# VHH binders against Formyltetrahydrofolate deformylase 1, mitochondrial (PURU1): the designs that were tried, part 1

No score or structure here was measured in a lab: all are predicted.

Target 1, 298 residues: Formyltetrahydrofolate deformylase 1, mitochondrial (PURU1), of Arabidopsis thaliana (Mouse-ear cress) (q93yq3)
Amino acid sequence: GESLDSSVSPVLIPGVHVFHCQDAVGIVAKLSDCIAAKGGNILGYDVFVPENNNVFYSRSEFIFDPVKWPRSQVDEDFQTIAQRYGALNSVVRVPSIDPKYKIALLLSKQDHCLVEMLHKWQDGKLPVDITCVISNHERASNTHVMRFLERHGIPYHYVSTTKENKREDDILELVKDTDFLVLARYMQILSGNFLKGYGKDVINIHHGLLPSFKGGYPAKQAFDAGVKLIGATSHFVTEELDSGPIIEQMVESVSHRDNLRSFVQKSEDLEKKCLTRAIKSYCELRVLPYGTNKTVVF
Positions, changes and structure headers below are counted from each chain's first letter, unless a header gives other numbers; Kabat numbers aren't used for antibody chains.
ipSAE, averaged over its two directions, is called F for ESMFold2-Fast, E for ESMFold2 and O for OpenDDE. V2 adds 0.75 times the mean of E and O to 0.25 times the DockQ between the complexes of E and O.
[cut] marks letters that were taken out.
Atom coordinates printed by the task and the answers are left out, and those that the model quotes come from them; centres of patches stay.

## First folded at step 4 (VHH)

Design g03 (from e05 with S57R S107F; framework vhh_8fcz_2)
Fold by ESMFold2-Fast, scan of step 4:
Structure g03 (fold): chain B 298 residues (1-298), chain A 126 residues (1-126)
Amino acid sequence: as target 1 above (298 residues)
Amino acid sequence: QVQLVESGGGLVQPGGSLRLSCAASGFTFSTYAMNWVRQPPGKGLEWVSGISSSGGRTTYADSVEGRFTIIRDNDKKMVYLQMTSLKTEDTAVYYCARTKTVTYSYFGTTYTFDYEGQGTQVTVSS
């Protein structure tokens, strides 16, 4: 390090780096040396090397002085390492400098997940910019959710859909400037054409514990099956229904004393928490793709 | 017997364009995700682009995003890589690969290859 004036302290800020490449000797040392050589300090380092794949995953958290290591130089230095190792992915985020991820929230009739997301966002607990809300259901202007959106200047787009016309081209235009989409109980199935046209991640909340109880009415399916745990699953959306990589799951115990209404209420409570946790983990670069329809969660 | 045969490589000037083709045989092409990977001189193998079995989802390495387009034709059993705005750094042997494991995300794609082709050389002259 350089000598610093004792009357002036540098503002050290956090950075996160995720790295994915073919497995090779010395990767950890090179990544660590890159940070240390620039006067950064590593606060956390996690590594995953799958048994059946010759691939390497890492996530590092560090602090650094942006005067001594400018944001553009951080990118250049990690890109140099990425080139040397033929990296499949190398992503740096500096939350205090980089813009927040832009999202749109899609929903149908039920709004409990949207309401939870909005309250966590207002409380500063959800690190996103909400560009708009899109629904295939119209809502009265005097509802709590509509008044909240109006107070915060968040547009609500009513897009009326039918089985013959899901208005996917209109939705694609509305979401073109987003970094990813969140399905907060959007009950229309997005086509492969939509997913191709959007070309970015879509995260869904499913009101059931996947891979069991896919499709409609999972709480009723669970009740009828006599399960002793009810749950909710947040996952990436793929062309196959309710089969994308799982990001987060939450569970609660049930007993013979729970009726169907109780199963539904417990499910909805878990959905709210599960989706919010999944989005936060995604934004913090904790969720990485792994294998066929799997995730690494750091 | 599974076969993947690449073609379309060659020498191009920086800023030029090339289209790579891969002809598949010996398996039900429409049920597999397909990828392009490359190996630059003196470096390891790097993933470039992937396309789902239906063609409904595509993904790209950060280094090629916006410059390359992956396309497939299931009737012809072909996968293509349209390359534009080529850079000297794009110089590599390009391989068509059948994917055993694919997961898509904002951070790219994780892949494990079941089969690889013989490769086609792309040289971008400075």
Scores: ipSAE 0.013, ipTM 0.148, lowest interface PAE 8.4, mean pLDDT 83

Design h04 (from a02 with Y100W Y110T; framework vhh_7yz9_2)
Fold by ESMFold2-Fast, scan of step 4:
Structure h04 (fold): chain B 298 residues (1-298), chain A 123 residues (1-123)
Amino acid sequence: as target 1 above (298 residues)
Amino acid sequence: QWQLVESGGGLVQAGGSLRLSCTASGFTFSSYAMGWYRQTAGNEREWVAFITSGGRTTYADSVKGRFTISRDNAKNTVYLQMNSLKPEDTAVYYCAARTWTVYSGSKYETDYWGQGTPVTVSS
């Protein structure tokens, strides 16, 4: 029956745990035992220990009974292990219980990345809640994007910026309740004060294959340089422009037969796919900091 | 702006007791796990006691049975009751607030640390 003491089949739900600490004997055993001791079953377990560094990374996917192992106890058990190992990262996510990450999307004139993300979001393929869209460009109410946002009750905030005033204090207020930010071709540089004030992850799409083409007009730079690959890069935003840790890159072949229009079109197609994949990886706890300016991506 | 303020340190005779306090401000104390750490001259900082957001406690082997960590969420304070003190317990004691519910892929710090309070145990 429905009695908590009856011999009914448990409803097992998926959980994900990521762990990063100094390398030590028995970490895998302790993490595995934590899950197994509560009747959880590990479905996947990835480990990375760099050859020349005394650090440990893991990502586990497991299923468990939330009656036997309540969500709050899952956190407490992993907090206890994280404390003992002095972990730099130790986060559990249970998609069926935990709220989706809340994001704000920032963009300028170009909207191809926003459009792709809105379509993926509507299709249930982007595991986020979109709290608002912020742009330093005004958009006509009869555009596809503006009608989509209105239909779904997603606010659009036009924040007019100048070189002298980027209105970072206004943007900080608008994004205060988000879990992370996405820069979807936002062409203003966010200051170190903004990044410190926000205090959370910011993910950007750069329309060039970093580190080869930084700054403006990377498709034109690539065309002029006669490259054989064009690409897009999604990365964490740091104070140094176009230099934060890389999350995802996508490339496509080009030749002397591609004109500038072809380079731009290929670039835009790569950008929207690259950003969407990076956001999905981030939400699935696949991206962890590594070294001074690198990532581990599981 | 966040703050952690330790108090209660000082000089005590071997076999005596001290109670350390750490009062937090500028963040939601009840959501954080709290720990006590100590550092002796020439050694790395080591943890001694930990209490989860839900009140579950763990201790380093060197202090088990002698030290007790507790928290008062209404006062935003974590305590370390130190009994049967030994000369080897002489150290600067630090409190720390930690959260494991925030995911950071870019190394943004979510942890907070106090400035430390000295404890000297005489023979």
Scores: ipSAE 0.407, ipTM 0.712, lowest interface PAE 2.2, mean pLDDT 88

Design h09 (from a02 with T58Y Y110T; framework vhh_7yz9_2)
Fold by ESMFold2-Fast, scan of step 4:
Structure h09 (fold): chain B 298 residues (1-298), chain A 123 residues (1-123)
Amino acid sequence: as target 1 above (298 residues)
Amino acid sequence: QWQLVESGGGLVQAGGSLRLSCTASGFTFSSYAMGWYRQTAGNEREWVAFITSGGRTYYADSVKGRFTISRDNAKNTVYLQMNSLKPEDTAVYYCAARTYTVYSGSKYETDYWGQGTPVTVSS
């Protein structure tokens, strides 16, 4: 039946725009006017201009009527501004219209990060399409995680690796149709050749507070060093081990009353929270490259 | 596959001129806006000049009046004519083909970047 309300309210949908260019007078005004001129409403606007560099970073959240401002015209309008300022980066996402990012999840023996990612994904809190899970460890089909993956139609690829044969060409073929890669406690080091061949972002969880305690057994290193804070770091993967730009960090207090088991348990809890927050921030366009090895996180 | 090949860089004295060229292959050049960016060691890339698919040009304030960007769609080439060069113009110069029209997370279209060509301006 027909609605008793004869007025049709416009369906306003959320959009996000991120912008990075050389700093200039009036950029905020031009970007704001672009949205306002089409009847859009800005809900949030963050700006970062570094102290010692003539560069500009912004992220805006807005709502708009896709009838008045069609998705293709949103792109054209922001493209015009990007060209005017020679933008290094100008990206707009409309989550209700644009396809979700496609990801693959890589892990080794430990699955606590994978399990957390799958729970957040199932709850609709992780805006990605999971194309597959890849592991250098075989898992029994009757385990909770394997049953979960089967129930949701997510393939699990066992790729047996050694230090002498990391099966990187096979992994590249499996991940060719992804937008970015997530290392959820994948304990093999990806080579520079892999990173060049993949050519897209790879996000890792390191179970230590970088730049301290790089490499193996960071919880034990922290315990042995008598630290008062333990942490986890999510970062972009680069050719240099545990040295890529940092996206997110989580910390927890520790004391002489914590044994090694307590350090490990606190570490695992921080790891899964840190990784899920980093991936969500990345998907929401909150993470922008800054300098040679840093990030802006809005 | 796709390629952007830069040429024309080198050593020049202050007040001199250089012409950079960038030849594209493996994508529809005429559909892309083309730009020049530069980078010094330890710093992020800085925008220099932009030319749209329709031929409209934009310049960074630091180079306006000294640099001219142009394109030849028949040759799939973009040019940067650099006049009145200053020591602060010393950088690695990168050619880029920019679309800004792809949806985030889409594989439909992509930006392309060259390998860079060094320009050194001595005092």
Scores: ipSAE 0.293, ipTM 0.706, lowest interface PAE 3.4, mean pLDDT 87

Design k01 (from f01 with S53R Y98T; framework vhh_vobarilizumab_d1)
Fold by ESMFold2-Fast, scan of step 4:
Structure k01 (fold): chain B 298 residues (1-298), chain A 122 residues (1-122)
Amino acid sequence: as target 1 above (298 residues)
Amino acid sequence: EVQLVESGGGLVQPGGSLRLSCAASGSIFSSYAMAWYRQAPGKGRELVAGITRGGSTSYADSVKGRFTISRDNAKNTLYLQMNSLRPEDTAVYYCAATRTTYYYGSESYDYWGQGTLVTVSS
């Protein structure tokens, strides 16, 4: 940036820009010049150009003066470049100006992922606003998690579901004002009608290493099969069986010395860490679509 | 209203092959993701193979390279081609259908067949 009076300085604030287009000469220079011409300074710049594929992905982190480069002008300037290159994606986030992403957390009986997310959120480590928690299981008001939610003013909605009635219309109404959904061990499946009606991203934690075994109770199945490695996968929810684009994976070794309870404990520890990392990456614009069903993660 | 009827099960020797079929009625087959599950005595139901509305397939590690799932939307029929069968493949095989995105286990599927027994022994 420019020199500023030592007694009064403008607050330089962070911005993030992600860009995806057909590969062409001069893209990096054009994006960098846009930021520099407005008095911004680039702190980080990542580029991915797949081998033998004429597509370009970038993510830049920069700081800028919002008085000299107003938030609306930032969008207009990057949109001008996006139009020039026929970009598939050109997204800007300015965390100190833009509202935090609003999320709802869906879960069933198991709450380890919810508890981890609430602790990370309380510590300021998850850049989201939690609008509510929705569960198909009732919880006693005197439990630690229910007291935590009450203390922080986060509503808990008990939505009793059955095989014939998933109560999806009720859930859609509860989540209408969210930016994305998080399935934190929600064990009722969301229909294609729900996904179309919601129309935004849904991120799930699967308690297995995809694309290996799909379906329920993978920790027990892994134990019975004598595996030497277990994992957890966080991914986008699509209409296809555990096949949405992968955001994050975590793994841990297991041995004959691990009993079933140890397998479950290791699985739960991987799940909560995997989900929180995935949500943080998503909020920071690190996750971009790649190919038909893949991701670029910066 | 989807009704699923499995066929093709039976007794087969180790190393042999069987083809299971699942005929769907009562609803538009092409609108559903389909799967084969199996249940051996004393065990829970295990996902064997899945196929999405778009034709993408997934397999349990124990059956990869040996089993092939396919669908014929014109005939409203799901298939499981089972090659190089092993004694541990002995189970009741179930056809399952759902309009939904993820399959977390048997409670996740909207419709189930009655099952067809596959026994792999000499």
Scores: ipSAE 0.000, ipTM 0.123, lowest interface PAE 16.8, mean pLDDT 82

Design k02 (from f01 with A33R Y98S; framework vhh_vobarilizumab_d1)
Fold by ESMFold2-Fast, scan of step 4:
Structure k02 (fold): chain B 298 residues (1-298), chain A 122 residues (1-122)
Amino acid sequence: as target 1 above (298 residues)
Amino acid sequence: EVQLVESGGGLVQPGGSLRLSCAASGSIFSSYRMAWYRQAPGKGRELVAGITSGGSTSYADSVKGRFTISRDNAKNTLYLQMNSLRPEDTAVYYCAASRTTYYYGSESYDYWGQGTLVTVSS
């Protein structure tokens, strides 16, 4: 119900709206007027219009009273504007009302990215519900990661894979109720059939600075190439190996004084931070695809 | 990288037919999802018809049974066959192309043509 006492201060909650349409005069005014007309207040507003493309991207952060502007009415009001502009996308997220994104985490032998994700999740810094962890490697029950998962009631699914059988149908069944997937050093290539069957976003961490050093052992490739910057890349997964749209990158300086072990250690530190930032940005509706294999990151 | 150019618009009497074409002068892959949108004066832009890379089609309720979307990947050309045209079909028609469905599970279109005017009147 609504309060009967008009002297009670409204509880204002945050909302996020992302908008993508053909570029036109007055879009910003229409979107901001929509929020203001309902008593909402805009805290941030970002706009991107690509060169030589007649398209418009925006992301707004606002606060509003859900009693005066009910969640369903927020959707209806933005949908009215979306229809007026023939919007390609119009998405509203209200984190305190809307369910968190459900994810599954896939990994192979290395678990440093998973451990970081679990730590950030436990600290309330990663706005997702972790439905399960899937690995093509068996793990002893007395390891730190397995004890952590058990304590928090997160299922671990060991799915044994070979070069001849990647068990993709079994993995699809396990992830059917997720909003997106996270590959936290999963070292099997997902097929186009898997990606089509899943039909939702898959985000990967690659332990190299893309588009350089695709494929296996990118830290060793970087070491052998004598690079002066080592990095990690988080990107959307596509059928083409390590070529999907880039979400986030992190770098660290290296020199002739760094041996291969140092390159690997710096790489692992960058990977776990890069993936966590990418997932947080995605959940906050900051990452929007545009053009041929590119991203807008607000 | 991708340029879309519409053609075939013009003046036609109610009940008449018109065929629109959209030619890509840059690179266009068989994997691109294509669509026709239209915008009438004083109205927002609306989806008319869509076609997947595999040839699956979808239509707005207002044009079902009257319009047919098709593609010729060898010619990098998208078509819209419009039959039994009505005054309400008067609009600028736009060709759109998208390579990806990545955006929180929603479809998006990244490339747009300049539009071609269709006027249905007697």
Scores: ipSAE 0.011, ipTM 0.190, lowest interface PAE 9.5, mean pLDDT 83

Design k07 (from f01 with Y98T Y104W; framework vhh_vobarilizumab_d1)
Fold by ESMFold2-Fast, scan of step 4:
Structure k07 (fold): chain B 298 residues (1-298), chain A 122 residues (1-122)
Amino acid sequence: as target 1 above (298 residues)
Amino acid sequence: EVQLVESGGGLVQPGGSLRLSCAASGSIFSSYAMAWYRQAPGKGRELVAGITSGGSTSYADSVKGRFTISRDNAKNTLYLQMNSLRPEDTAVYYCAATRTTYYWGSESYDYWGQGTLVTVSS
């Protein structure tokens, strides 16, 4: 656990590479040889080849000397392999060199997911730059969340919405410089036009165990349906309501002894943990699209 | 919502060149993976070339070195530059788009154009 002086000893830094292509003989060997040939050391290697499908997924974690293997050369070397195999996806991330993902957090009245994200971010457990927080609810400046945002220089944008005007064009302007969006209990449905206009990934927390209990008040729907598991789902947002590819799910047992308030409280605890895990996985290149509406999560 | 319109097809002599274009409307083009497929007389539909949202390209062995796929996100347009055309390249060429980051299998594409005919013949 010690910092190394690059003028005396090599500073070895972590890199991550994700790869998705048509399945072929020798892919693992070529990817491994690429890292080893430059003096890199592989710390983890995950592979997924779906049953009866001609497609290959991998995620490599490695350490390397950026003096011997400059960041631009890492891209060139993996791109050579990507061209060789006609890769569908080939992404390299070097967290100590590459800029963090820029995000905006959208929420409505409930802030428990935002608060959890901010605490994990402050603890260095979420590798993102929070560009702003956007809400369709005004918040008093003396609340804990507003004081936190002020201390850290994170802008809070109150965007007053009505059912006839969701102010999506204003929101698009505020988020134009982000890498992805996080819906942390934002209770307005984003239109297909918004999703097309934004054109990047949007990750939502749904306070229900999808594909069950889509739409409003999922905890109440679950209570009324007499479920024995309450859950939360983090997923990519698509034009179809609460139907995008699932990233993460968390569950807790419920019984006839739980009233609606107990269901809501258990739901909120699951929501904040589910969302933070999903965002961390996404930022670490662990989440890849698979099939029509599925994910690979390494 | 997303409409794909191909253009640039036509009759060309063997050894000639054509550039196909696919204009996308009603969506943010840059986030979509795009592909060119073709269907020759008496054959099934086959992938010719694909390009991911990140710009990585893939080609069928039969066209590698002769065809180049590219995208212009500012113009919401996908291109296929076809050089050294052969009679066996005769087909209807289709533009396809998907929001997913992969272009594996024709059934994985959400949007398709109507096609443009390319005939390579004297």
Scores: ipSAE 0.000, ipTM 0.159, lowest interface PAE 16.2, mean pLDDT 83

Design m01 (from d04 with S31R E104R; framework vhh_sonelokimab_d1)
Fold by ESMFold2-Fast, scan of step 4:
Structure m01 (fold): chain B 298 residues (1-298), chain A 125 residues (1-125)
Amino acid sequence: as target 1 above (298 residues)
Amino acid sequence: DVQLVESGGGLVQPGGSLRLSCAASGFTFSRYGVGWFRQAPGKEREFIGAISSSGGSTYYAVSEKGRFTISRDNSKNTLYLQMNSLRPEDTAVYYCAAGLTFGRVPTSDYEMDYWGQGTLVTVSS
């Protein structure tokens, strides 16, 4: 054959690094120098230092040559810096090398959030592996969602639940190999024992603008209260109901001319968009814990 | 010992009315959201409606179309269901239930912590 083109550039791949430690002089310089010394190029760098707090948060996006800076060496180099600063958190993700996050999706009667996530996942816009779907409601095999799951080989587990028979041990067994859980309108309260037993992040969509109108029927509560904005909230699940750290919120304007049906329709549209945005942000390491019950979102 | 005890069920003619009561004991009733469910022979349990712990918010299933009204009296630890314009299709065992929902209206049976034994309502000539 013909001679190969000698001008072929090395394959550069994206990496993400998040860092959290006590605030100190020179952290940004040390992190930047680490990347530059190995021939990496920084594409984005976000920093948050609270005004009256001695803590430092950063997220960097960079490109690098994995031949010159092997994946294991990336971890070692950032770990050296983490040890130097006594870091509370230091995580590197290289999406083209590292496995996608494995998730399970939990839902009840309403499936609009699940349907949206499945569409985004099929389109390559949701960077997760869906291990299974779990519901406390049975679905007919001829529905759109059940046919979608079947053609993609995603198991659907019907787990009949009540307060008397919560089936939490069965759910824990089904989700043992997941990296995090997504509650896509799962309307049963997960116990503190479940959350401790699972031991990983659980992300929920609440069909109301928290902290207002906690619990059930937030659209009706908002309608009855005469609000001018309705919303949806994605948050981490904690033992306290609808009170975990907020990841994402979306809002729509409403007026006296909107009836309850209009409130519900606007709410459902916000819910599916809010949840998919929250999951994408989480997978891209944009969401970091801050304080006792807050988030930093880069 | 936690108990919910329904009363007021019985035989009623089509078009008639009944008022069911649910007496709570053994827990702090005023902290719980409470609701009504029914189960007809050979059918799934159906949600009728619920009321928040304060009594400030109620939610009803659309199928009731204003025929049923839920109320509570926290001073008497009692939940009520007023049923009007009864039809043969309303024949069922009616259950009261209580759930610790932190001020919100409970939305389904899986949110309920405590259940009554049920009271039979028969709508027949």
Scores: ipSAE 0.000, ipTM 0.093, lowest interface PAE 21.3, mean pLDDT 85

Design m02 (from d04 with F102W; framework vhh_sonelokimab_d1)
Fold by ESMFold2-Fast, scan of step 4:
Structure m02 (fold): chain B 298 residues (1-298), chain A 125 residues (1-125)
Amino acid sequence: as target 1 above (298 residues)
Amino acid sequence: DVQLVESGGGLVQPGGSLRLSCAASGFTFSSYGVGWFRQAPGKEREFIGAISSSGGSTYYAVSEKGRFTISRDNSKNTLYLQMNSLRPEDTAVYYCAAGLTWGEVPTSDYEMDYWGQGTLVTVSS
């Protein structure tokens, strides 16, 4: 019927596209023309071209009608542009159609980062599927975190590790079906063999403001050094300890009136917020590789 | 490796006809609008005409309407230019070009992503 025409609105859904290639004339025009030609509307467009390097980075947010521009055609069209420019990276995500990223969370004794991520996840603010939690520490079943995991059907895998045996092959088997890993205060160093075997991104929270205070006890190092700012750093894990590309950092002021306990408490508060922001940015395609050991964050 | 290779150029008498071909390789030809340009001795490069990726739409420069016909065969990855009623003023190197224009006809140099090496057409007795 005719009367139904006025009540039928096209369903416009959000899409995100990120692009990285050698810089060239007309890239923005080609990308925006693609979206417009298919009936899409651009809501945001960010571009970065470094001063001293002939490379191009962009991230666009758009809305489109999946009936007029089917999901498979979106991939094909952006792949055509990627081939035209020899793109180093071209990724499109449509959050209402595409499956959420699957993650596993690794931790040791401290759980403040895990607890924050679980709360954000429960509130719908962390766009991931949590496949499991893995720890080298046992936890009592009556703790808040263990009751939370049980209530939500998230498995907790206790993997007993020693300095001589980090159980990396067992961990690789548990995480084989994940899209990326999150180290939420996991205190065992992952070997180069683990990173090669896993073959995907691993994101860590370091309880210090990198590149300062690498390694153990960064809050104590900061306290002893008399700093006036403390921080936390979320970064990609590479074979070199606490040296992977940085995703997010957070800082807070400290003074002579803060004791070591205060430094630790402020550090823990920064860690949980820093990690959550980094994971959200990663899932939204905001984090792109830049140079040998840097990131672009849109 | 992307290539556009023109063929069919040569010497023709005034009033004669020629058919140029452009063979494409190394890219998805069917996704690109394609066209013809020429450059005469001592002149700037001139747009002749172009055809959309599907072949459903064509656009010609005003001066070339009625004498030149553009067509394409996506199954053969080939673009064609049929030239009729040739004049000495048509003497030029003819270039094929491909532009990613999402179903629109590419009509300008800046819309072209790939260019051929050119083929010489000489109109002379």
Scores: ipSAE 0.055, ipTM 0.603, lowest interface PAE 7.4, mean pLDDT 89

